# Designs tried in a protein design chat: VHH binders against Pleckstrin homology domain-containing family G member 5 (PLEKHG5). Part 2

Target 1, 101 residues: Pleckstrin homology domain-containing family G member 5 (PLEKHG5), of Homo sapiens (Human) (o94827r584to684)
Amino acid sequence: QLLLEGSLRMKEGKDSKMDVYCFLFTDLLLVTKAVKKAERTRVIRPPLLVDKIVCRELRDPGSFLLIYLNEFHSAVGAYTFQASGQALCRGWVDTIYNAQN

## First folded at step 19 (VHH; from A47 with G56D L104D)

Design A78
Fold by ESMFold2, fold request of step 26:
Formats: C-alpha cells, structure tokens, sequence
Structure A78 (fold): chain B 101 residues (1-101), chain A 121 residues (1-121)
C-alpha cells in the first residue's frame, strides 16, 4: 500500500542535489525522476526495502539521512534528502519509522 | 593510498567503557562521511554509526543509541567511537570506513585490520 509520495531533492556523497519523486509503500521505497519525453516517471535506483532502511532527520532543517543496509546489515547506500519544509521532512521520517514497526 | 588504522580495543567487563580511534590518511578527511562497522564472531558486518564530514550530523544503529558516541577531529584526521555501558553483544572486531560520494558502496574504503573489543565477565 502507498503510504506517502512527494518531491524531494536527493544527494549521494558529494554530488549535487537532484530533483526526485519518491513513493513510499508498506514494503518498498521507490526513487523516481520525471522523464520529460514521456510524461512519466522512471525508477532511477533499485527499490529500497523498507526493512533495510535506517533514517534520521538531520540538523539542517528539512533534511534527512537514509542509510540502506544489505541482508548482512552492511551499509550499501547513503542518501541525503531535502524536503520543501520541515513538516514534510518529519512526515517522511515518521512514516518510514512507522512502516518498519 | 587511503589508509585507515584503528586502535583502542581491548577486554572489558560488562558495563565498562572503551574509546576507539581511527587514524586516516591519503584523502581529504573532512570531505567524507565516515562510519564505524563491527563484525561479531561468526556473523557478517553490522553498521554501527555514521558521521558527516563536518561532524555536525551523526546517526546510530538502534542497538547502540545512548551508549556510543561517534566523533571526529578533522585537525588530526582522526575518527572516534566512545563506547559506554558495554554489553557482551558488543563483542566484535570494529573497523572504520570511508564512504565514496557516489551511491555504490563497491568503492568504499575499509580498514584491513580493525580493533578487537571483547566484553565478557
């Protein structure tokens, strides 16, 4: 089931932030990007299993960190997301936490 | 090229404390997120904590929150893990990792040795 969707800015490492559109389902988080040629979105990262996400609001308002773990609990991805406001940021972090519990 | 050297491990009783250090060289330390990872006997690696390049942002695995503190001193190119209220389940080889700025963790640099922490009565 779809729990939350919306626009975010995503950063991986030192790369510049990019605009993404995320869909949070009960079991998966999808990171997509608009494809202007086709009026649709394209999944640009492998689907992230909700049970393998560690997520934390950052001190920079409106930002959160998402760490993705493999089946061995080793971190295989780290993403910084920026929401358009603090309330949306807390919404993402809380919804992910609730989906895990 | 990239070098990460851990120290500070040892044998302690439950409830004890240890402070681990990771000396870094071969890269601009302050530019990169760093983490601590541990591997218990017979288990795979487990992520413990992560800290931003500036040190302003930290995140912890739930199993260590409130007991462990990650920090860094960018003037000394050194990463730290203060471990308090140690439990037998904290027994593991602890090592630090430098994260690449791209999402593929295939290029993440890990220490080859680590420092052993043993918590037993």
Amino acid sequence: as target 1 above (101 residues)
Amino acid sequence: EVQLVESGGGVVQPGGSLRLSCAASGFTFSDYWMSWVRQAPGKGPEWVSMISGSGDDTIYADSVKGRFTISRDNSKNTLYLQMNSLRPEDTALYYCAKHERYPDWEGTDYSSQGTLVTVSS
Scores: ipSAE 0.091, ipTM 0.494, lowest interface PAE 5.8, mean pLDDT 82
Fold by ESMFold2, fold request of step 26:
Structure A78 (fold): chain B 101 residues (1-101), chain A 121 residues (1-121)
Amino acid sequence: as target 1 above (101 residues)
Amino acid sequence: EVQLVESGGGVVQPGGSLRLSCAASGFTFSDYWMSWVRQAPGKGPEWVSMISGSGDDTIYADSVKGRFTISRDNSKNTLYLQMNSLRPEDTALYYCAKHERYPDWEGTDYSSQGTLVTVSS
């Protein structure tokens, strides 16, 4: 079941922030990007299992960090997301937390 | 070539404290998020904590929240882990890790031996 969707800016490592559209389902998070010429969206990262996400708001307002763990609790990815405002950012973090618990 | 050298481990009693250090070289240290990872005997690697390149943001595994503090000094290319209120279950080989972007991670050869922390009564 779809719990939340919306636009975010995503940063991974040293890369510049990228505009993305995310879909949070009960069990996974999809990160997509608009394909301008085709007028559709494309999944640009492997689906992230909700149970393997560690998520925390950052000091910079409107930003949150997502750490992705494998089945052995090793970190295999890290993503910084920026929402358009602090309320939307907290909404994402809270919704992810609630989906996990 | 990326090199990470850990130090500061030892044998302590439950409730004790230790401070671990990780000296980094071979990359622009301040650009990368860094982690502490631990491996207890007979178990796989467990992620402990992560810190942003600037040091402004930190995140912890639930098992260490409130007891461990990650920090870094970018002028010395050094990562730290302050461990307080140590418990027997914290006994492990601790090592630092340079975080990479997923899913385009590359196999890299890290010069990491880790530092052993033993918490025994």
Scores: ipSAE 0.116, ipTM 0.477, lowest interface PAE 5.0, mean pLDDT 82
Fold by OpenDDE, fold request of step 26:
Structure A78 (fold): chain B 101 residues (1-101), chain A 121 residues (1-121)
Amino acid sequence: as target 1 above (101 residues)
Amino acid sequence: EVQLVESGGGVVQPGGSLRLSCAASGFTFSDYWMSWVRQAPGKGPEWVSMISGSGDDTIYADSVKGRFTISRDNSKNTLYLQMNSLRPEDTALYYCAKHERYPDWEGTDYSSQGTLVTVSS
């Protein structure tokens, strides 16, 4: 079931900043990017399982941190997502949290 | 050369508290995100908590949320982990990790020593 979708700015490195479109389902977060030439949406990251995500809003308004864990609860990825506003950012974090519970 | 030295470990009873410290050197401490990780006997490393360079942003694993507090004193180049309401499953070797100037796991430096925390009756 789709819970939330929308545009986010994703940062996964110092100079890595990308506009993405995310789909949050009950069990997974899908990170996609628009392919203009083909007028299609491409999955650009493996699905992030919701139960493996730890996220929190950052002091920077509209941004939240996402830590991704493996089956051993070792951190294997960290991402910063920025929404267009603080309310929307909070919506993402809350929806992820609710999906985990 | 990056150096990370943990201290503060020991033996405590369930429900007890400990405060761990990580003394950092060899880099501009305040510029880097830091984490605590732990490794319990027979298990792989588990991420515990992360903190931004300024200390304004913190995040916790579900297993320790509400019980542990990560903090830092940049004037002392020291990372802290306040552990309250300790449980036997918190028994582990605890060590700190240096990330980048941004939250990322690439380029992370881990301590090679750690400090042992044992929670037992």
Scores: ipSAE 0.867, ipTM 0.928, lowest interface PAE 0.5, mean pLDDT 94
Fold by OpenDDE, look of step 19:
Structure A78 (fold): chain B 101 residues (1-101), chain A 121 residues (1-121)
Amino acid sequence: as target 1 above (101 residues)
Amino acid sequence: EVQLVESGGGVVQPGGSLRLSCAASGFTFSDYWMSWVRQAPGKGPEWVSMISGSGDDTIYADSVKGRFTISRDNSKNTLYLQMNSLRPEDTALYYCAKHERYPDWEGTDYSSQGTLVTVSS
């Protein structure tokens, strides 16, 4: 079931900043990007299983940190996502949290 | 050369507390996110907690949330992990890790030694 979708700005690594469109389902988060030439959306990251996500809001308003864990609970990825506002950011974090419980 | 030296480990009974330290050198400490990672015997490494360069942002694994507190003193180039309400399952070799200036696990430098925490009755 789709729980939330919307535009986010994704930062992965020191120099990476990308506009993405994310789909949060009950079990996974999809990070996608619009492909202009094809007028389609492409998944640009492997699906992130909701139960493997640890996230929280950052002090920077509208931003949240997402850490992705493997089956051993080792961190294998970290992302910062920025929403257009703090309320939306909170919505993402809360929805992820709720989906985990 | 990046140096990370952990200390503070030991043997403690369940419900006890320990405070780990990680002395950092060879880089501008405050510029980097830092993590604690642990590896229990026979298991893979488990991420424990992360803290921003300024210390303003912290995040915890569910397994330690509410019991562990990560902090740092940038004036001392030291990372801390206060561990309360320790459980046998917390037994592990604890490492501190230096991330990229942005949280980037692929760019993480780990310490070589770690500090052993044993929780046992």
Scores: ipSAE 0.609, ipTM 0.845, lowest interface PAE 0.8, mean pLDDT 92
Fold by ESMFold2, fold request of step 26:
Structure A78 (fold): chain B 101 residues (1-101), chain A 121 residues (1-121)
Amino acid sequence: as target 1 above (101 residues)
Amino acid sequence: EVQLVESGGGVVQPGGSLRLSCAASGFTFSDYWMSWVRQAPGKGPEWVSMISGSGDDTIYADSVKGRFTISRDNSKNTLYLQMNSLRPEDTALYYCAKHERYPDWEGTDYSSQGTLVTVSS
């Protein structure tokens, strides 16, 4: 069920980017943050259902935009993610698209 | 004061085309991401498309991909939506929205007016 995992930097609105670790499953994307003292990851956002995600690679290298929709197709979240490189960024966008199809 | 004024709506038959405009004032237009949002009778608001401040990045809802094109002319402070292959389900009040430099929904300014698009046979 796990399709891709890895480190990203996430920005929501005006907030500073934060380091996250994401797990992409066939049906959902989890955004987690490492809890260093406990050597655990903590889910920090509600699970994002893959069929409610609209994403697109941005002109800025290594970045992609993720818009999250509710069941009425209204946007309820918008996130900018930054990977460590353009190839990794495209890998995330492509894997999400393939999971939707 | 931020002002967003839409125009270009009207009545068209299925398969027709329309081009919507959104004239912006009261802010530095090129600094901000912009969206088109629509609200059909009896339904909640639906996001349609979004474009970056420079115009280089665009993104679309699945329901309009391949039929609608968002664009902007920063020299005229104007946002556009070219709508082709219109369907009855595209019937809605269309309005533009200004985001806070990066997309979010809490800092968004919306027009109170919009422009009505009716697609009927």
Scores: ipSAE 0.100, ipTM 0.540, lowest interface PAE 5.6, mean pLDDT 83
Fold by OpenDDE, fold request of step 26:
Structure A78 (fold): chain B 101 residues (1-101), chain A 121 residues (1-121)
Amino acid sequence: as target 1 above (101 residues)
Amino acid sequence: EVQLVESGGGVVQPGGSLRLSCAASGFTFSDYWMSWVRQAPGKGPEWVSMISGSGDDTIYADSVKGRFTISRDNSKNTLYLQMNSLRPEDTALYYCAKHERYPDWEGTDYSSQGTLVTVSS
């Protein structure tokens, strides 16, 4: 089931951000990017299983950190996303949290 | 040359406390997110906690949340892990790690030595 979808800015490196469109389902999060020239959407990260995500809001308003863990609880990826506002950011974090419980 | 040197490990009884330190050198410490990672005998490495360059943001694995506190003193180029209410399952070799390309995990540098924490009755 689709729980939440929307535009986010995904941090790339220290000083760059990419516009992405994310789909949060009950069991996984998809990070996608619009391919303008081809008028299509591409999945630009492997699907993130919700139960392997550790998520937290950041001090940067509207931003949250997502750490992805493997079966050993090793961190194998991390993502910083920024929503258009604090409320939306909290919505993403809360929805992820609720999906985990 | 980037160097990360952990210290503070030891043997402690369940319920006890330890404070780990990671001395960093060879880079501008405050510019980098840092993590603690641990590896128990016979298990894969487990991420424990992460902290931003400024120290304003911290995040913890569920297994240590409420018991461990990550912090840093950028004036001393030192990362800390305060471990309270220790449990036998916390027994592990603890490493500090530098995140070169945060938020990308690729390029994360780990120390080679670690500090051993043993929680045992």
Scores: ipSAE 0.846, ipTM 0.917, lowest interface PAE 0.5, mean pLDDT 94

## First folded at step 20 (VHH)

Design A79 (from A78 with Y102W)
Fold by OpenDDE, fold request of step 26:
Structure A79 (fold): chain B 101 residues (1-101), chain A 121 residues (1-121)
Amino acid sequence: as target 1 above (101 residues)
Amino acid sequence: EVQLVESGGGVVQPGGSLRLSCAASGFTFSDYWMSWVRQAPGKGPEWVSMISGSGDDTIYADSVKGRFTISRDNSKNTLYLQMNSLRPEDTALYYCAKHERWPDWEGTDYSSQGTLVTVSS
């Protein structure tokens, strides 16, 4: 079931920023990007299982950190996402949290 | 040369507390996110907690949330982990890590030494 969707700015590296469109389902987070000309959406990252995500709002308003864990609970990925506003950011974090519980 | 040296480990009873320290050198400490990671006997490495360069942002694994507190003193180039309400499952070798390309996980530097925490009755 789809819980939330929307545009976010994803940061993977120190200077790397990308506009993405994310779909949060009950069990996974899908990171996609619009493909020009074809008017289609492309999955640009492997699905992130919700139960393997640790996320938290950052001091920077509108931004949250997402850490992805493996089966050993080792961090194997980390991302920052920026929403258009603080309320929306909080919505993402809360929805992820609620989906985990 | 980047150096990370952990200390503060020991033997404690369940419910006890310990404070770990990580002395950092060879880089501008305040510019980097830092993590604590632990490895229990027979298990793979487990991420414990992260803290931003300024110390304003912290995040915890669910297994330690509410019990552990990560902090840092940039004037002393030191990372800390306050561990309260310790449990036997917290027994592990604890080591600190520097995130070179935060939030990119690549380029993370880990200590090779660690400090041993043993929680037992």
Scores: ipSAE 0.768, ipTM 0.891, lowest interface PAE 0.6, mean pLDDT 93
Fold by OpenDDE, fold request of step 26:
Structure A79 (fold): chain B 101 residues (1-101), chain A 121 residues (1-121)
Amino acid sequence: as target 1 above (101 residues)
Amino acid sequence: EVQLVESGGGVVQPGGSLRLSCAASGFTFSDYWMSWVRQAPGKGPEWVSMISGSGDDTIYADSVKGRFTISRDNSKNTLYLQMNSLRPEDTALYYCAKHERWPDWEGTDYSSQGTLVTVSS
């Protein structure tokens, strides 16, 4: 079931920002990006299983951190996502949290 | 050369407390996110907690949330992990890690030594 979708700005490094469109389902999060040349949408990261995600809001308003854990609970990926506002950011974090419980 | 040296480990009874330290050198400490990672015998490494360069942001694994507190003193180039209400399952070798390209996990540097925490009756 689709729980939430929307545009986010994804950061993977100090100077790396990418506009993405995310789909949050009950069991996984998809990170996608529009491919302008082909007028298509591409999944640009492997699906993130919801139960392997640790996330929280950051001090930077509208931003939240997402850490992805492997079977050993080792962090194997991390993303910073920025929503257009704090309310939306909180919505993402809360929805993820609720999906985990 | 980047150096990370952990200390503060030891043997403690369940319910006890320990405070770990990680002395950092060879880089501008405050510019980097830092993590604590632990590895129990026979298990893979487990991420424990992270803290931003400024210390304004912290995050914890569910297994330690409410019990552990990560902090840092940038004036001393030191990372800390206050561990309260320790449990046997917290027994592990604890490492501090430097995140070069945060939030990108690639390029993360770990110490080679770690500090051993043993929680047992």
Scores: ipSAE 0.761, ipTM 0.889, lowest interface PAE 0.6, mean pLDDT 93
Fold by ESMFold2, fold request of step 26:
Structure A79 (fold): chain B 101 residues (1-101), chain A 121 residues (1-121)
Amino acid sequence: as target 1 above (101 residues)
Amino acid sequence: EVQLVESGGGVVQPGGSLRLSCAASGFTFSDYWMSWVRQAPGKGPEWVSMISGSGDDTIYADSVKGRFTISRDNSKNTLYLQMNSLRPEDTALYYCAKHERWPDWEGTDYSSQGTLVTVSS
């Protein structure tokens, strides 16, 4: 079940932020990028299992951090996301939390 | 050569506190996110907390949120973990890790020394 979708800017490590389109389902989060001239997106990162996500709003306005854990609780990914505003950012964090509970 | 050296572990009773330190050298400390990771006897590594290069952003595993505080002093190239309200399940070897980018997190620049925290009565 699709819970939330929308545009975000994503950053990994020291790389520049890139525009992504994310789909949050009940059980997974997909990070995609729009394909020009098509009403489609392509998945650009492995699907993230919702129950292995740890996320939190950052002090930087409208940003949240997402840590991805494997089955052994080791961190195997970290992403910074920027929404267009603080309310949308909180919406993502809250919806992920609600999907986990 | 990157070096990470942990200290501050010990034996404490449940409800006690400890402050761990991680002295860093061989890289520009303030440029990197840092983590604390712990490994309980007979288990694999478990991520505990992470902090941004500037120290402005922190995140915690749910199991330690509200009890542990990660911090850093970039003028001393030192990472800290303040552990309060310790419980027996916090017993583990604690070590710090320097992070780069996906997927280099797992297995890169992890400390092998660690500092042992034992919580028992």
Scores: ipSAE 0.016, ipTM 0.427, lowest interface PAE 7.2, mean pLDDT 81
Fold by ESMFold2, fold request of step 26:
Structure A79 (fold): chain B 101 residues (1-101), chain A 121 residues (1-121)
Amino acid sequence: as target 1 above (101 residues)
Amino acid sequence: EVQLVESGGGVVQPGGSLRLSCAASGFTFSDYWMSWVRQAPGKGPEWVSMISGSGDDTIYADSVKGRFTISRDNSKNTLYLQMNSLRPEDTALYYCAKHERWPDWEGTDYSSQGTLVTVSS
């Protein structure tokens, strides 16, 4: 089941933030990007299993960190996301937490 | 060349404390998220904690939350892990790691030396 969807800006390391559209399902999170002229989004990162995500709001308003762990608890991915406001950001973090429980 | 050098490990009793340090060089330290990772003998690596480049944001594995504190001093290019209320299950070789981006996470720089923490009653 789809729990939440919406636009975010995603950053990895020192790279520029990029515009993405994310879909959170009960069991996975998809990160997609609009394809110009095709009017469709494409998945641009491997699907993230919800039970392998650790996330927290960042002090910077409207931002959250997502750490992706493998089955051995080793971090294999790290992302920062920016929503258009702190309430939307908290909504993402809370919805992910609730999907894990 | 990226260099990460850990120190501060040792043998302590359960309930004790240790402070680990990670001296960094070869990159602009304040630009990067940093982590502590640990590996107990015969087990795989376990992520412990992560801190933002500025030091303003921290996140912890549930197994250490409330007991460990990650911090950094960007003027000294040094990452720290304050470990309190240590338990026997915290026994491990502790590494620091420099992070940048997924999928390049696999290329994250680790020190192979680490610093050994032994919690023994």
Scores: ipSAE 0.012, ipTM 0.389, lowest interface PAE 8.2, mean pLDDT 80
Fold by ESMFold2, fold request of step 26:
Structure A79 (fold): chain B 101 residues (1-101), chain A 121 residues (1-121)
Amino acid sequence: as target 1 above (101 residues)
Amino acid sequence: EVQLVESGGGVVQPGGSLRLSCAASGFTFSDYWMSWVRQAPGKGPEWVSMISGSGDDTIYADSVKGRFTISRDNSKNTLYLQMNSLRPEDTALYYCAKHERWPDWEGTDYSSQGTLVTVSS
């Protein structure tokens, strides 16, 4: 079941932030990017299993950190996301938490 | 060749402090998120803390928040963990991990050793 969708800006490592469109399902988070010619989105990162996500709001307004864990509880990926405001950011963080519980 | 070398462990009394170091080589240190992970005797690994490549963003497991501080010095290619108010449950082998950047998702954390921290009266 689709729980939340929307536009975010994503940063990974030293890369500049990029515009993405995310879909949060009960079990998966998809990170996509708009395909301008086709009015559709393309999945640009491997699907993230909700049960392996650690998510936390950051000090910067409207930003949150998403950490992806492996089966040994080691972090194997990290993303910084920026929403258009703090309320939307908290909405993402809370919805991910609720999907895990 | 990627190498991570931990140091600074030892035996300390409850309430004491200890600073761990992780010397990194073989990669551009500032490009990568780094973390500390610990493994207590007879338990599985437990993630402790993580820090962004720039050092601007940090996150902690609830069990250590307020007591431990992760930091890095990118000019020395070194990751640190300042541990204060140590408790017996902090006893573990501590090791650092380098996190792969996407799209290298099938990559693994690099850790070849650890430093033992024992908190005992």
Scores: ipSAE 0.006, ipTM 0.281, lowest interface PAE 9.8, mean pLDDT 78
Fold by OpenDDE, look of step 20:
Structure A79 (fold): chain B 101 residues (1-101), chain A 121 residues (1-121)
Amino acid sequence: as target 1 above (101 residues)
Amino acid sequence: EVQLVESGGGVVQPGGSLRLSCAASGFTFSDYWMSWVRQAPGKGPEWVSMISGSGDDTIYADSVKGRFTISRDNSKNTLYLQMNSLRPEDTALYYCAKHERWPDWEGTDYSSQGTLVTVSS
Protein backbone atom coordinates (compact mmCIF):
# COMPACT_ATOMS: atom_id res chain seq x y z
CA GLN B 1 0.00 0.00 0.00
CA LEU B 2 1.25 3.48 -0.89
CA LEU B 3 1.41 5.66 2.19
CA LEU B 4 3.16 8.77 0.96
CA GLU B 5 4.85 10.18 -2.11
CA GLY B 6 6.50 13.42 -3.02
CA SER B 7 9.52 15.42 -4.03
CA LEU B 8 12.58 15.55 -1.84
CA ARG B 9 16.13 16.70 -2.16
CA MET B 10 18.63 14.00 -1.41
CA LYS B 11 22.08 14.96 -0.28
CA GLU B 12 24.99 13.21 -1.88
CA GLY B 13 28.08 14.33 -0.06
CA LYS B 14 28.54 17.53 1.85
CA ASP B 15 27.47 20.06 -0.74
CA SER B 16 25.54 18.29 -3.45
CA LYS B 17 21.81 17.72 -3.60
CA MET B 18 19.75 15.70 -6.00
CA ASP B 19 16.08 16.16 -6.71
CA VAL B 20 14.29 12.89 -6.20
CA TYR B 21 10.76 11.61 -6.02
CA CYS B 22 10.10 9.12 -3.28
CA PHE B 23 7.38 6.54 -2.80
CA LEU B 24 6.77 5.22 0.68
CA PHE B 25 4.88 1.98 0.84
CA THR B 26 3.98 -0.03 3.90
CA ASP B 27 7.05 -2.19 3.52
CA LEU B 28 9.55 -0.22 1.47
CA LEU B 29 10.77 3.19 0.38
CA LEU B 30 11.63 3.84 -3.26
CA VAL B 31 13.91 6.65 -4.31
CA THR B 32 13.32 7.66 -7.91
CA LYS B 33 14.39 10.33 -10.34
CA ALA B 34 12.65 11.78 -13.34
CA VAL B 35 14.17 11.04 -16.71
CA LYS B 36 12.97 13.94 -18.79
CA LYS B 37 14.08 12.71 -22.18
CA ALA B 38 12.22 9.47 -21.76
CA GLU B 39 9.30 10.96 -19.84
CA ARG B 40 9.72 8.29 -17.24
CA THR B 41 10.81 7.80 -13.64
CA ARG B 42 13.62 5.46 -12.69
CA VAL B 43 14.60 3.91 -9.40
CA ILE B 44 18.03 5.24 -8.49
CA ARG B 45 18.56 3.36 -5.21
CA PRO B 46 17.83 -0.17 -4.11
CA PRO B 47 14.50 -0.45 -2.33
CA LEU B 48 14.82 0.42 1.34
CA LEU B 49 12.90 -1.91 3.59
CA VAL B 50 10.92 0.11 6.11
CA ASP B 51 11.82 -2.15 9.02
CA LYS B 52 15.52 -1.54 8.37
CA ILE B 53 15.28 2.24 8.49
CA VAL B 54 16.22 4.50 11.37
CA CYS B 55 15.31 8.11 10.78
CA ARG B 56 14.93 11.39 12.61
CA GLU B 57 14.47 15.07 11.91
CA LEU B 58 17.58 17.19 11.83
CA ARG B 59 18.03 20.65 13.29
CA ASP B 60 18.26 21.93 9.75
CA PRO B 61 14.62 22.77 9.08
CA GLY B 62 12.90 20.51 6.61
CA SER B 63 15.64 17.90 6.69
CA PHE B 64 15.70 14.39 8.05
CA LEU B 65 18.35 11.70 8.33
CA LEU B 66 17.76 8.14 7.18
CA ILE B 67 20.08 5.32 8.18
CA TYR B 68 19.71 1.92 6.58
CA LEU B 69 20.69 -1.17 8.54
CA ASN B 70 21.51 -4.71 7.53
CA GLU B 71 20.44 -7.93 9.25
CA PHE B 72 23.12 -7.38 11.90
CA HIS B 73 21.94 -3.83 12.50
CA SER B 74 25.08 -2.50 10.95
CA ALA B 75 24.71 0.74 9.07
CA VAL B 76 25.19 0.17 5.36
CA GLY B 77 23.78 3.42 4.07
CA ALA B 78 22.82 6.89 5.16
CA TYR B 79 20.79 9.59 3.44
CA THR B 80 19.79 13.13 4.18
CA PHE B 81 16.50 14.25 2.69
CA GLN B 82 15.12 17.75 2.57
CA ALA B 83 11.44 18.49 2.16
CA SER B 84 10.01 21.84 1.05
CA GLY B 85 9.04 22.58 4.64
CA GLN B 86 9.26 21.37 8.18
CA ALA B 87 5.69 20.14 8.24
CA LEU B 88 6.25 17.94 5.22
CA CYS B 89 9.53 16.71 6.67
CA ARG B 90 7.78 15.73 9.86
CA GLY B 91 5.12 14.02 7.81
CA TRP B 92 7.71 11.81 6.14
CA VAL B 93 9.38 10.89 9.41
CA ASP B 94 6.09 10.22 11.19
CA THR B 95 4.75 8.13 8.34
CA ILE B 96 7.90 6.02 8.28
CA TYR B 97 7.70 5.58 12.04
CA ASN B 98 4.05 4.58 11.89
CA ALA B 99 4.75 2.10 9.13
CA GLN B 100 7.33 0.47 11.39
CA ASN B 101 4.81 -0.09 14.16
CA GLU A 1 47.33 9.78 9.81
CA VAL A 2 43.88 9.28 11.26
CA GLN A 3 43.99 7.76 14.72
CA LEU A 4 41.10 6.68 16.90
CA VAL A 5 41.76 5.29 20.36
CA GLU A 6 38.95 4.03 22.56
CA SER A 7 39.01 3.75 26.34
CA GLY A 8 36.72 3.37 29.32
CA GLY A 9 35.67 -0.22 28.92
CA GLY A 10 35.43 -2.62 31.84
CA VAL A 11 33.33 -5.10 33.75
CA VAL A 12 30.05 -3.94 35.24
CA GLN A 13 26.94 -5.52 36.69
CA PRO A 14 23.58 -5.32 34.98
CA GLY A 15 22.04 -1.93 35.60
CA GLY A 16 25.46 -0.33 35.90
CA SER A 17 26.99 2.52 33.97
CA LEU A 18 30.13 3.17 31.95
CA ARG A 19 31.47 6.08 29.99
CA LEU A 20 33.53 5.40 26.90
CA SER A 21 35.92 7.83 25.29
CA CYS A 22 37.44 8.01 21.85
CA ALA A 23 40.50 10.17 21.35
CA ALA A 24 40.81 11.36 17.78
CA SER A 25 43.80 12.77 15.95
CA GLY A 26 45.10 13.33 12.45
CA PHE A 27 42.08 15.24 11.17
CA THR A 28 39.87 18.24 11.95
CA PHE A 29 37.62 16.51 14.45
CA SER A 30 34.71 18.95 14.36
CA ASP A 31 34.28 18.57 10.59
CA TYR A 32 33.20 14.96 10.76
CA TRP A 33 30.26 12.93 11.87
CA MET A 34 31.26 10.21 14.30
CA SER A 35 29.74 6.88 15.28
CA TRP A 36 29.97 4.24 17.91
CA VAL A 37 29.85 0.67 16.69
CA ARG A 38 30.00 -2.51 18.73
CA GLN A 39 30.68 -6.15 18.05
CA ALA A 40 29.60 -8.91 20.37
CA PRO A 41 31.36 -12.25 20.34
CA GLY A 42 30.23 -14.35 17.41
CA LYS A 43 28.08 -11.56 16.00
CA GLY A 44 28.46 -9.00 13.26
CA PRO A 45 29.11 -5.34 13.93
CA GLU A 46 26.17 -3.33 15.19
CA TRP A 47 25.80 0.39 14.75
CA VAL A 48 25.06 2.08 18.07
CA SER A 49 24.92 5.85 17.64
CA MET A 50 25.95 8.80 15.48
CA ILE A 51 26.63 12.46 16.16
CA SER A 52 27.14 15.43 13.84
CA GLY A 53 30.33 17.46 13.73
CA SER A 54 28.86 20.24 15.82
CA GLY A 55 27.14 17.84 18.17
CA ASP A 56 23.73 19.31 17.39
CA ASP A 57 22.32 16.15 15.86
CA THR A 58 22.36 12.69 17.41
CA ILE A 59 20.73 9.42 16.46
CA TYR A 60 20.57 6.04 18.17
CA ALA A 61 19.86 2.42 17.43
CA ASP A 62 16.61 1.24 18.96
CA SER A 63 18.51 -1.19 21.15
CA VAL A 64 20.24 1.60 23.07
CA LYS A 65 17.83 4.49 22.75
CA GLY A 66 17.01 5.98 26.13
CA ARG A 67 19.97 4.32 27.78
CA PHE A 68 23.00 5.55 25.86
CA THR A 69 24.06 9.13 25.16
CA ILE A 70 26.55 10.12 22.50
CA SER A 71 28.41 13.41 22.89
CA ARG A 72 31.61 15.11 21.88
CA ASP A 73 34.08 17.73 23.02
CA ASN A 74 35.59 19.26 19.95
CA SER A 75 38.07 21.25 22.01
CA LYS A 76 39.52 17.96 23.20
CA ASN A 77 39.04 15.99 19.99
CA THR A 78 37.13 13.42 22.02
CA LEU A 79 33.97 11.41 21.38
CA TYR A 80 31.99 10.00 24.31
CA LEU A 81 29.41 7.33 24.93
CA GLN A 82 27.59 7.40 28.25
CA MET A 83 26.07 4.01 28.83
CA ASN A 84 23.42 3.65 31.53
CA SER A 85 21.18 0.77 32.53
CA LEU A 86 23.60 -1.67 30.99
CA ARG A 87 22.42 -5.14 30.03
CA PRO A 88 24.25 -8.39 29.36
CA GLU A 89 23.43 -8.02 25.67
CA ASP A 90 25.47 -4.80 25.65
CA THR A 91 28.61 -6.88 26.11
CA ALA A 92 30.86 -6.15 23.15
CA LEU A 93 33.93 -4.51 21.81
CA TYR A 94 33.08 -0.88 21.22
CA TYR A 95 34.66 1.08 18.40
CA CYS A 96 34.50 4.67 17.33
CA ALA A 97 34.27 5.52 13.66
CA LYS A 98 34.95 8.57 11.53
CA HIS A 99 32.65 9.28 8.60
CA GLU A 100 34.66 10.80 5.77
CA ARG A 101 31.86 11.93 3.47
CA TRP A 102 28.64 12.33 5.34
CA PRO A 103 26.09 11.05 4.75
CA ASP A 104 27.91 8.59 2.52
CA TRP A 105 28.87 5.57 4.56
CA GLU A 106 31.69 4.72 2.22
CA GLY A 107 35.07 5.84 3.46
CA THR A 108 34.29 5.36 7.12
CA ASP A 109 37.39 4.82 9.22
CA TYR A 110 37.29 2.47 12.18
CA SER A 111 39.65 1.84 15.00
CA SER A 112 41.28 -1.58 15.02
CA GLN A 113 41.42 -1.91 18.80
CA GLY A 114 38.18 -0.98 20.46
CA THR A 115 37.41 -1.10 24.16
CA LEU A 116 35.78 -4.09 25.81
CA VAL A 117 32.57 -3.73 27.78
CA THR A 118 31.44 -6.74 29.77
CA VAL A 119 28.10 -6.73 31.52
CA SER A 120 27.66 -9.72 33.80
CA SER A 121 26.37 -10.67 37.21
Scores: ipSAE 0.789, ipTM 0.896, lowest interface PAE 0.6, mean pLDDT 92

